# Designs tried in a protein design chat: VH-VL binders against q8ixk2r445to577. Part 36

Target 1, 133 residues: q8ixk2r445to577
Amino acid sequence: FFGMLQNKGLTDYCFDYNPPDENQIVGHQVILYLCHGMGQNQFFEYTSQKEIRYNTHQPEGCIAVEAGMDTLIMHLCEETAPENQKFILQEDGSLFHEQSKKCVQAARKESSDSFVPLLRDCTNSDHQKWFFK

## First folded at step 1 (VH-VL)

Design td10 (framework fv_traxivitug)
Fold by OpenDDE, second read of step 2:
Structure td10 (fold): chain C 133 residues (1-133), chain A 122 residues (1-122), chain B 107 residues (1-107)
Amino acid sequence: as target 1 above (133 residues)
Amino acid sequence: QVQLVESGGTLVQPGGSLRLSCAASGFTFDSYWMTWVRQAPGKGLEWVANIKPDGSYTYYVDSVRGRFTISRDNAKNSLFLQMNSLRPEDTAVYFCAHTYYYDESGYSFDIWGQGTLVTVSS
Amino acid sequence: QSVLTQPPSVSVAPGKTARITCGGDNIGRKSVHWYQQKPGQAPILVVYKDSNRPSGIPERFSGSNSGNTATLTISRVEAGDEADYYCQVWDSSSDYVFGGGTKVTVL
């Protein structure tokens, strides 16, 4: 699967990554932004290694969750996907992080009017359902 | 489909009143600041008014303070600009704009409507 | 309160580089945004926070800001780049200020 990763509950919001320096693409947080279908910042790929790749730039970035955190951060992809970069996109649309055993939820960012994907306990909320468009 | 559509612009005489509307779609309207920006014919852009997501705060450019009122109806995804005591210098295309908060460094206007023309003339 | 000064016009040949300046007292301490506006159209955000490019905006567009001058740079200029360009800043008083605009003409 590839393209825009859109949230079902938060209508018309997609995964978005826009690093300050396009030559330094790792270490920043993935956010949610209005789906616009333009550019590269909203292009992601779900791979056979269960990675969510940001492959517009080289080297390729893969979404990871750092220990003790609930945010999605861009790391470099590795030949063998590390445990903290493995996600399961399930048939019901839930995006499950294997290591934390939590689901990715569209949520409001603290002290901001913007939105971000955060790890939360898995529920049946549409805010935890995602699909590629 | 993200979209902003302005309406209400027309010809009005000096001292008259007019209410502009902006219909928003394709995003969580009640989560963002909204802005009116105007542009006089052949002139540059001028910020007019801002309103907080919950409507609790409003800000105005000095030249319209006391005459213009910005408001919103989040249930209807609508932004409004009530313009009273209109002057010829208020003649302009009025744009509504989605105002995006990136961080503490400030806001930018990342989505614009096509504008509606207000003409104040005797 | 703040005043942003732009040159009224800039001319550039196709394939060359256009540079549009935005002057302001200590503007380098503020975040500068840039908008492109073609005739009869709404403005489009092309650079935000001095040097960041929104999704969908070509890499030919870049920005910088230091001292008293912010600059929008358009490399490999195309005919479609002919437009008015505005710089804009925001301050903590919720004051939004635009520059006077620069008309870029592609020769």
Scores: ipSAE 0.047, ipTM 0.638, lowest interface PAE 5.6, mean pLDDT 91
Fold by ESMFold2-Fast, scan of step 1:
Structure td10 (fold): chain C 133 residues (1-133), chain A 122 residues (1-122), chain B 107 residues (1-107)
Amino acid sequence: as target 1 above (133 residues)
Amino acid sequence: QVQLVESGGTLVQPGGSLRLSCAASGFTFDSYWMTWVRQAPGKGLEWVANIKPDGSYTYYVDSVRGRFTISRDNAKNSLFLQMNSLRPEDTAVYFCAHTYYYDESGYSFDIWGQGTLVTVSS
Amino acid sequence: QSVLTQPPSVSVAPGKTARITCGGDNIGRKSVHWYQQKPGQAPILVVYKDSNRPSGIPERFSGSNSGNTATLTISRVEAGDEADYYCQVWDSSSDYVFGGGTKVTVL
C-alpha cells in the first residue's frame, strides 16, 4: 500500500520528508507534519520487503534506523532490504522495527513544538498506531 | 469573516517581473496551505502553485517552474507570488485561495479572493 | 497528467434539472469538488467530496461520483444558477486538475 502514513494519536500529523534538494536526499531525519495530501514529501510506499519507501526523488529513499539510534533517517534503498530498513506494520497499527525490537512513536522533538517519529518501547498507545490513507 | 485580498496585478512587458500579494484575514493563516490559481481571459481555471503552512514545501505547475516563486509571511498573514521571465501566456486573473483537506478526499479551494489581473503584452 | 472532460455548455429551462458531467479515468476513486463562477466574480465551492454541500449552498445542488464519471446535478434550476461550473480533483501523480468548465444557460 501507499499514501500518507498518518498517526492515530496525533490525528492531523503524517510522515514527512523534506530533503534540502534532489542531490541531498540521504542522511536527514524524517519528521511529522500536518497532513496535506499533495503527495511529494508525504507520499510513502510500504513494500513487500517491509520497507517504507520515499519515491519522490530518484534514486529512491528508504527509511532506516542506525544502530544505537532512535531517530528515523533516509537512506538509499538497496536491491535487497537490509535489516535496519525493515518495519512490520501490524494489524493493530503498530509499526515495529524488527532489528531494534522497538515501535515507531509520534513524539515531541526536545525543546520544540515540532514532532518526529522515534523508536520507543512498544506500548498500546495511540501515538504508536499508524495507517495509510 | 474570512477574506483574501489580492493586489499587484498590472501590465508588464514580456521578459519582465512582477510580485503579487494576498492579504488574509479571519482564519489562522499559519495553519493552512495556500494556493495561487489563475484564469486566462475567457478560459478555465489553472492551478499555479501552493505552499505548506510553514513555508517549507512549495509546488508548481510545470509551465511556471523556475520562473515563479511562491512564499508567505505568517507574521503578516500574507501570501506572495514572485513572477519572473513573464510570457504572454501568463496573462490571467490570479486568485489567492485557502486550501482545505477533507480526510482522504484531497484538497479543495473553499475560499477565494477576488483576483488581480496580470497582462503580459508589448 | 490526468485530464477532466466536461461538456462546454448545457442549456436548461427554469424549474427543470441540469446535469453537468466530469469524465476522468477512475474518477470514482478520487474526491471531486465543484465550483460555480459567475462573470467577473471569484469561484464559489458548491459541492465537496463528491456529494457534500458547504453551509449556505441550496439543497438543489447535489453530486455523485462513480466509475469514470462524476456528475453535478442542479434541480429546480433558477435564473441565478446561470454560470460556469468546474470540477476539480487532487491526485498525487497529477497534483490539482480542473475540468475545462461547463457554461450553464437558463433559457
Scores: ipSAE 0.000, ipTM 0.521, lowest interface PAE 15.2, mean pLDDT 84

Design td11 (framework fv_traxivitug)
Fold by ESMFold2-Fast, scan of step 1:
Structure td11 (fold): chain C 133 residues (1-133), chain A 119 residues (1-119), chain B 107 residues (1-107)
Amino acid sequence: as target 1 above (133 residues)
Amino acid sequence: QVQLVESGGTLVQPGGSLRLSCAASGFTFDSYWMTWVRQAPGKGLEWVANIKPDGSYTYYVDSVRGRFTISRDNAKNSLFLQMNSLRPEDTAVYFCARAPYGDYEIDYWGQGTLVTVSS
Amino acid sequence: QSVLTQPPSVSVAPGKTARITCGGDNIGRKSVHWYQQKPGQAPILVVYKDSNRPSGIPERFSGSNSGNTATLTISRVEAGDEADYYCQVWDSSSDYVFGGGTKVTVL
């Protein structure tokens, strides 16, 4: 799949990556923003290696979760995907991070009016269901 | 380092056509969304059109849709705006600008080229 | 169809702080960018993504965004800061939306 990764529960929000410096695209948190589909920052590819790639820049970025953390961070893609960059998009729309045994959930960022994807215990909530638009 | 130079602005009669050009240098042109923003004399900024790095998607403000066409030539680091069926209200300085993500901020602007639509 | 409201003008004395507001419904849920334009010149980006400053822009420029109001703050104002300032958001229904502009006069 390729396109905008949209949330079923937070229906007008999509995965979005807008690093503060275009020359340093690695190491910043992935956010959720109003879906539009016209910008590079909302186009992601779900690969056969279970990666979520941000492939509009070189080198390609891959979404990862560092050990013990619940935030999704942009890292460099590897020739063979490391475990922290593998997400299983299930038939019900759940996005399961196998290394942590948790699901990606749309959540409000602390002390702000913005939203971010975070790892949470898996539930049947629509806030944990995603689809490519 | 980043430089954007517009050209083509002139006086044109209502109903006429005009093509604006923008020469880009100092960055990897085919990796960036590009935009045209205009400013009528004494007025504020108004976005006109946006184009994806590979040219596959183009977007327009409603008032110019069907009349204006944004295009790019990545081999020549050039951006274009073909303007047809021009109206007096299209009179403005037209800025070529770099929009890194196709949304969010516009980080570098050219000096602009004046288009006057009048009889 | 979003509308961004800016005051038409702001007057400030040299060395004091100028605050330019940008009002919009739930603008705190959007990313706000600020441009400075001097007469006869192209706009330049002075604050992006609410509070980030591009290389070369003095630390006197800062931004904030919460609720229904974004603010550009210029501390220790200098005569050279006299310009028009525009806020901007990106909106899926309207694309690039600019505020009407605020003329900052340094008196």
Scores: ipSAE 0.007, ipTM 0.621, lowest interface PAE 10.2, mean pLDDT 86

Design td12 (framework fv_traxivitug)
Fold by ESMFold2-Fast, scan of step 1:
Structure td12 (fold): chain C 133 residues (1-133), chain A 123 residues (1-123), chain B 107 residues (1-107)
Amino acid sequence: as target 1 above (133 residues)
Amino acid sequence: QVQLVESGGTLVQPGGSLRLSCAASGFTFDSYWMTWVRQAPGKGLEWVANIKPDGSYTYYVDSVRGRFTISRDNAKNSLFLQMNSLRPEDTAVYFCAKGPYYEGSGYSYFDYWGQGTLVTVSS
Amino acid sequence: QSVLTQPPSVSVAPGKTARITCGGDNIGRKSVHWYQQKPGQAPILVVYKDSNRPSGIPERFSGSNSGNTATLTISRVEAGDEADYYCQVWDSSSDYVFGGGTKVTVL
């Protein structure tokens, strides 16, 4: 699987990552933004190691959730994926972060029109369902 | 050459309404996000609203949500801001600004600005 | 929500270097853009994505961004550089946020 990772409930929003420097791809939060259909900063790959890779830049980034956090942060990919970088894309479209036992949900930031993917208790909400386009 | 020309600014009473216009030229208008930014007299810049190239999505700063409506007419290369329930705090020069090509959400800068149009909300 | 802190003013002699800071929590994780505004005029983009210059902007203008501080640097300052300068970021919690502005005076 690869492409633009789109939300079922927040219908026109995709995973989006735009680091300020093409040589500094780590440490920034993954956001949600309107799907533009051009790949680039919205192009991700789901790997056999259960990683969500950002393939636009080299070295490749891998989405991770740091201990005690609920935000998705870009880390450098490792030869063997650490547990905090593993997500299970289930048949129903849920994206399950195995280490935390939580699901990735499209969520509105407080007091703004901005959206981000956050870890939340797993529900049957369409805001927790994702697909590659 | 890119040009943005605002119009419509005037003196209005508190509680009144006003519509601002921005005429765009020199670029493919329907391919770019457009934005309104305001500046109160002697104060700094404050983002107000932006609109997707095709007009399908709009975003607002909290203080104007529900009162202001951003819209565009791509056939006429025009951007609008409908302002309702105006408050003295809305007094500002309103700038029309162009975003970068719709390539990625993180390209959140304004590469060209109009000269602005002054809105004064006072009795 | 998020606040960007700029010094209200910076004074610099002609030919010297002016440095304008923009402080914010983890601002190094965001793209910072800088605008120049002269009295009665529209803002002009002088630096975008931390360190890139638009065509037509002199090489004397440069930017950096790391940790909690972004900096706009103007080398070999000229009288015509006297203006207000604003930093700006976008983030998912605050949308578009501008700093309070810094008045650069060339004395």
Scores: ipSAE 0.012, ipTM 0.562, lowest interface PAE 9.1, mean pLDDT 85

Design td13 (framework fv_traxivitug)
Fold by ESMFold2-Fast, scan of step 1:
Structure td13 (fold): chain C 133 residues (1-133), chain A 120 residues (1-120), chain B 107 residues (1-107)
Amino acid sequence: as target 1 above (133 residues)
Amino acid sequence: QVQLVESGGTLVQPGGSLRLSCAASGFTFDSYWMTWVRQAPGKGLEWVANIKPDGSYTYYVDSVRGRFTISRDNAKNSLFLQMNSLRPEDTAVYFCAREYTSGYDLFDSWGQGTLVTVSS
Amino acid sequence: QSVLTQPPSVSVAPGKTARITCGGDNIGRKSVHWYQQKPGQAPILVVYKDSNRPSGIPERFSGSNSGNTATLTISRVEAGDEADYYCQVWDSSSDYVFGGGTKVTVL
């Protein structure tokens, strides 16, 4: 699967990654933004290694969650995917982060009206349901 | 090509009300977040409010929250700003702007602005 | 609480290089955009995402962003570049934040 990773609950919003510095593609938070269909910062690939890859820049980025955190951050992809970079895209659209045993949820960013994907206890909420395109 | 045309700016007394309009053309209006940005005479730019493409979510700078209401009519490609309880510090040129949808949180197209003066 | 600091004015001779700075804590971790505004006109986007140019903007315009300072550089300045320039970022605590603006005068 590849393309725009869209939220069922926030129906017009997609995973989006636009690093402030093109020479530093890692270390910044993944956000949610209005789906535009132009690829680039909204183009992601779900791999057989259970990674969510950002293939627009070199070196390739992989979405990860650091221990004790709930934000999705871009890290460098590794030859063997580490556990903090593995997400199971379930048949019902849930995106389950194996290491933390939590699900990715569309949520409002603290003290603002922008949106971000965060790890939360798994529920059957549409805000935790994702699909490509 | 994108065109945004503001109208409605005029002189109003403090405590008065005014409605600004923005006519959009040259793009799929109902696919873009739209924004109002203002500029006080001789001062810099200040973001005022924005609105989701379908009109379901609106956001405001603190100084105007509860006094200003942003709205849109997608069938008419129009954006509005209803301003109530106007204060002298609301005096500014008000620009209608289109937000860039590539995740950059910027304004790629602007109208020429409409001047609102709040004074006796 | 975000604030972007720009010098109020910059004077430059024709053909020389003008540099406009935009200061902010860890601004190098944000995407900085630059707007040009001539008297009585709407702002025009001249640089976005630190260093990219929209179609129609001359190569003389470039940008950089690192640490606590972003910079808009205008090389081989022309009289037509005389304008106010604003930097802008998005911040979670302040939404859209604009710098105070820099008036570039070509003498």
Scores: ipSAE 0.000, ipTM 0.524, lowest interface PAE 13.1, mean pLDDT 84

Design td2 (framework fv_traxivitug)
Fold by ESMFold2-Fast, scan of step 1:
Order: C-alpha cells, then sequence, then structure tokens
Structure td2 (fold): chain C 133 residues (1-133), chain A 121 residues (1-121), chain B 107 residues (1-107)
C-alpha cells in the first residue's frame, strides 16, 4: 500500500515526517498534520515485511518505536525488518505494533498544539483506525 | 466582557430533541477548541463533545455518539449542541467551555453559567 | 477507559492545609488540571498543567503530579475555599476525563 496514512477519528490528519535537517533524516518523531494531498512528507509505504517506509528521501526511513517509549521515531530501514519496526495493519484499520503488543493511536502532544501517533493499549477507538488515501 | 452564555435548556420528553446554543464574546472565538461538559443533578462533571476551531473535527463521549451533534458558527461566535433521541440519563446542566490557548493539554479556562436540560415524562 | 479516583470528601480546619488526591494509572505522565465549583456556579480553573496557577488564583493553591497520584494542596484554608474540586486529564483514548469530585468542607 502507498499513500497518505490518514486517521479515521482525527479525520483530516495524516502521518507526516518533515525533519528540520535533511542530512539527518533519522531520530526525529513522526507527527500528524493536516492532509495536504501532495504526497512528499506525508507519503508512506506499507510493505510485505510490515514496515511503514518513508520513501520521500534517500536513504529510506522506517518508522520504529524504541523500547520503553510510546512515540514513533524515524530509523533507517534494515534488510530484515527488526521487531521494533513491524506494524500489523489489520482489516478493521488497527495498526498493531508487534514488539510492544500496543496499537498506534492519534493523540494530542502534551507540550504542543500538535497531534502525534502514539502507542496505547489496543481499543476499538476510531483514533486507532488508519487507512491509506 | 470575556464570557460564554448558554441557552436552550428546557423540559423535554424521552425520545425528544433539543438544540442548545452558546454565545461567545470578548475573545477570538474561531481560534479555540470549544467543548460541552454536563453535570447531572448532584453528580460530577462529564465531558460530552468538543469541536476544532474551524469546525472540521468533532469528538463525542460514547454514550451520546450518533445522538448528539456539536457544531459552531464562527461568523456569529456561536457554539451549538443538537441533541436527539434524548434519554432520562441525559438530564443535566450543560456547560460550554473554551480550551486554553497556550496549552495542548486540554484544560478549560473559561466556562459558561450552564443551561438545565430535564428529560422526563 | 481511564478512571480518575478522588476521595468523596475532605474536612479541614480554617488555617490548616487540605490535600485532595487524584489517582490514575501513570497519571504522572499526563498533565492534570483542577477545577473549583461552588453550589449553583460554573467551575473555575484553579491549577493547570500539574502546578501552574491562572491569574487571580491565590498562591495558597498548588499542585503536584507523580507516579499514579496527582495532588491539589490548599494551604491556610479559608471558609471561601469550601467547594467541590475536580481533577481532569486529557486522555487520547477518552479525550477529556474528570475525577468524581471531592467536597471540601471547612469546619
Amino acid sequence: as target 1 above (133 residues)
Amino acid sequence: QVQLVESGGTLVQPGGSLRLSCAASGFTFDSYWMTWVRQAPGKGLEWVANIKPDGSYTYYVDSVRGRFTISRDNAKNSLFLQMNSLRPEDTAVYFCAKEGYYDSSGYFDLWGQGTLVTVSS
Amino acid sequence: QSVLTQPPSVSVAPGKTARITCGGDNIGRKSVHWYQQKPGQAPILVVYKDSNRPSGIPERFSGSNSGNTATLTISRVEAGDEADYYCQVWDSSSDYVFGGGTKVTVL
């Protein structure tokens, strides 16, 4: 699947990655931002290895969640996807993070007016339902 | 004056409908998330619904989803709550409230006086 | 599905300190806000983001938040502090969650 990864509950917001330094594309948090329909920083690929790839820049980045954290961070992709980079996109739209056994939820960032995807206990909330547009 | 004033609360029969209004003044209404919070007689505060500054997103507590609709008219500095299929347990004072400006943590820094909705036969 | 637990009532003598707790799983990782409500009146914000006071709220009001418990502390309590007090968090799974409220009686 390719496209903008949009939230069912937070209906106009998409996964967004726009690091301040294009020479250092890893280590920054993935955010949610108003869907603009132009691809670029909102264009992601869901792969057969259950990765969410950011392929707007080279080298390609893969979304990961570090141990003990709940934020989605951009890492470099590996030849074989490590467990912290695997997300199961389920039929109901849930995005299940295998290593943590948690689901990706659209959430308000505590210290800003921004929205972010965070790991939370899995629920049937529309804020945990995602689709490619 | 910086204030919120609710209106529209009245006695309605179970299964009936009612529209509440909230008039805002003294601040830039279209820059803030707005919310409805209710309080049943002698009970605590319960969040009902909120709406984004431009009206594009709305969120509801599960018990009212599909029955209540929050909306706003930024040109008239007004917030609304359309309540359908009313139940006795919806009986409460309904407050409109403004979310705080400098904090995405979801606190309410301005509240209206409330309007009483009674759902009874 | 988050639930915030408050004691139903707290009694305090004038001039003493009242402490109102708000219990929740990992509440110390969330921002807690506190409201005061007097009978027949709208709530007013007394503490936001754990420990910050809005303009006009006396320094006698303070807040803390750590682990599984947030606390509103009212020092040198006055008769005019009698009210119901509610804690509240923004929780993305439930959006806005309020505690059940604590009635503070000054006697």
Scores: ipSAE 0.000, ipTM 0.540, lowest interface PAE 13.3, mean pLDDT 85

Design td3 (framework fv_traxivitug)
Fold by OpenDDE, second read of step 2:
Structure td3 (fold): chain C 133 residues (1-133), chain A 123 residues (1-123), chain B 107 residues (1-107)
Amino acid sequence: as target 1 above (133 residues)
Amino acid sequence: QVQLVESGGTLVQPGGSLRLSCAASGFTFDSYWMTWVRQAPGKGLEWVANIKPDGSYTYYVDSVRGRFTISRDNAKNSLFLQMNSLRPEDTAVYFCARGYDFYSGYPYYFDYWGQGTLVTVSS
Amino acid sequence: QSVLTQPPSVSVAPGKTARITCGGDNIGRKSVHWYQQKPGQAPILVVYKDSNRPSGIPERFSGSNSGNTATLTISRVEAGDEADYYCQVWDSSSDYVFGGGTKVTVL
């Protein structure tokens, strides 16, 4: 699967990654933004290694969850996907992080009008449902 | 049995202040988002404010931001709405409502409501 | 900001089926919830997340949501179903949005 990764509950919002420096693509947080499909900020790929790749740049970035965190951070992809970069996009649309055993949920960023994907306990919320478009 | 009982609604002049209360029972109060929703006479429902279970986050409809303050006392199973600088357009029945139960995130609907308390703002 | 449009009123004979629509741009991608309100009473959740019924709500109440229209269906309407019905969604720009409400009259 590839394209825009859109949330069902937070209608018209997609995964978005816009690093401040195109030559330094790792270490920043993935956010949610209105789906626009312009440029390369909203193009992601779900791979056979269960990675969510940001592959518009070289080297390729993969979404990771750092220890003790609930945010999605861009790391470099590795030849063998590390455990903290493995996700399961399930049939019901839930995006499950294997290591934390939590689901990715669209959430409002604290003290802002912005939205971000966060790890939360898995529920039947549409805000935890995702699809590629 | 979930119960929500609002109180404090009365007649007040424009520019005045009023504090509403909601007494909750029949559920683990500190585990739920709580909400105020109002209904002007003969009109529909309008969301007013939300508060997180631990009270650390509050959200408001634009028209009341800066004037209204939602708060809670979990030890007393109570929800409050402090209304300042009241306007005639704030006239409404104010309902206390419970948000959807979840561990984190935002409530998306309201599964239990009180009977409401009438606030009338008039000179 | 999103707007939810409901017909002001719906009339239905006892035993027949009432359908209350809630229109909104791409509302089918949102979860729609429905409330029943009788005069002087608290609103009651009758359908949540498009088509789910809370405990205690009769099976006569059902919901659907697709495209630009959500619908609350009340089958085998009874006199006690006479009330105002409101649809509601959560919106990223407007937070909680209610429809204008529909008065259901049982003839």
Scores: ipSAE 0.000, ipTM 0.616, lowest interface PAE 11.9, mean pLDDT 91
Fold by ESMFold2-Fast, scan of step 1:
Structure td3 (fold): chain C 133 residues (1-133), chain A 123 residues (1-123), chain B 107 residues (1-107)
Amino acid sequence: as target 1 above (133 residues)
Amino acid sequence: QVQLVESGGTLVQPGGSLRLSCAASGFTFDSYWMTWVRQAPGKGLEWVANIKPDGSYTYYVDSVRGRFTISRDNAKNSLFLQMNSLRPEDTAVYFCARGYDFYSGYPYYFDYWGQGTLVTVSS
Amino acid sequence: QSVLTQPPSVSVAPGKTARITCGGDNIGRKSVHWYQQKPGQAPILVVYKDSNRPSGIPERFSGSNSGNTATLTISRVEAGDEADYYCQVWDSSSDYVFGGGTKVTVL
């Protein structure tokens, strides 16, 4: 699978990563932003190693969650995916982070139409359902 | 050369309405998100609203949501801000700005700004 | 509500280095952009995505961003650098957030 990783509950929002420059692709938080259909910073690949790769840069970035955190951060991809970079995309659209036993959820602030993906306890909410467009 | 020229700023009474315009030239207007940013006299910059290149999505700062409407006319290379129920705290120079990040397609920063138009809201 | 903290003013002698800081929780995990505004003029972009310069901006302008502080550095300061400087981030909870601005005086 590859393309824009879109939320089922927030139908116009996609995974988005905007690194500061081509030599600094790691260490920044993955966000959710309006799906623009142009690929680029919203183009991701789900791999056989259960990685979510950011393929618009070399070396490729892989989404990770560090121990004790609930935010998704961009790291460098490894030859063999470490556990903190493994997400299981279920048939129902749930994106399950096996190391933490939590699901990726689109989360919002009441005072603004702004969103980020965060790890939350797994529920059957459409805000935890994702698909490639 | 990219040029943005704002107009429409004037003195209005509290509770009044005003429409600002921004005339764009020197670039493919319908390919860029457009933004309004304001600056109260002697104060800093505050983002107000932005609009998608095709006009399909708009976003606002909380303090103006429901009172201000951003819109665009791509055939005329023009951006607008309709301001209703104006308050004294809306007094500011209003800047038109262009945003575009090629990689994302969403404007995380603003590369060109107009000179601004002053709106004064007082009795 | 996200807040970016800048010192209200910085004084620097000609030829010396000015450093303008922008403080924010985990700001090093975000992209920081900097604008210069001279009296009666529109802001202009001087640094984008932490450390990149737009065409036409002198090499004397540079940026860095790590931890809780981003910094705009102006080396070999000239009288024409006297202006207000604003930092800015995009934040998922607040959209566009600007710092309060720093007035750089060259004396």
Scores: ipSAE 0.000, ipTM 0.558, lowest interface PAE 13.6, mean pLDDT 85

Design td4 (framework fv_traxivitug)
Fold by ESMFold2-Fast, scan of step 1:
Structure td4 (fold): chain C 133 residues (1-133), chain A 120 residues (1-120), chain B 107 residues (1-107)
Amino acid sequence: as target 1 above (133 residues)
Amino acid sequence: QVQLVESGGTLVQPGGSLRLSCAASGFTFDSYWMTWVRQAPGKGLEWVANIKPDGSYTYYVDSVRGRFTISRDNAKNSLFLQMNSLRPEDTAVYFCAREIGYSYGFFDYWGQGTLVTVSS
Amino acid sequence: QSVLTQPPSVSVAPGKTARITCGGDNIGRKSVHWYQQKPGQAPILVVYKDSNRPSGIPERFSGSNSGNTATLTISRVEAGDEADYYCQVWDSSSDYVFGGGTKVTVL
């Protein structure tokens, strides 16, 4: 699957990655932003290795969750995907981070009206359901 | 688990040189920006330098630019700080830290630090 | 060059709320991170990107950031929260800037 990764509960929002410097794609947090339908920083690919790739750049970025963190950040993709970069996209739309046994949830940042994907205990909430457009 | 272990801190004379090392384990070292932060005795934290995952880009605080060089060896999971033309005001505990998010830059894991004393 | 202003000390009774401020011009437009440091130990991250908490940090720790002031709030303070707390931002004109630190004393 590939395209814009949209949230079922937060229906107008998509995964978004827009680093300030295009030559430094590693280390920034993945955010949620209004879906614009133009690909670019909202274009992701789900691979057979369970990666979520940001493949509009060379070298390609892969979404990861750091130990002790619940935020999704961009890493460089590796020839063999490390465990912290593996997500299982289930038929019900859940995006399960295998290493932590948590699910990706659309969440509001406490200090603002901004939205981000965070790891949370798995529930059947629509805010934990994701689909490629 | 994520571990960062600094070494190399010692007493050195003003104008001298010293190389600090940081051994990283428990994570994919070449996927992270790495940082050196220092703390003078009884004082606060001061960012010193950081380095891009592939080593191609480095940033420094103005007071050390031209004197200090940050580098990394990804094959050995090691971070280095080469310190030249040392001054008494460089006396501090030097911490190695893992950095998350370039533009939002924060440090989620820190080593225990290594003390550098610059005195004559 | 940017400067982040923290009060040098804050005293709080057990079970009460401690508020540690970090002042900076238009700091609400930046992401603020907070670190706890106990004597002889390395700092640990307690709040990142204004209000997010790392896994393992108690829910008693929270953050906010608006206008010219960011605040770290520690509710239901415990003796073990006694430490120095530092705010930190990334600023395009000065890269990584730390506040001067606030010593929290639990009386």
Scores: ipSAE 0.000, ipTM 0.501, lowest interface PAE 14.1, mean pLDDT 85

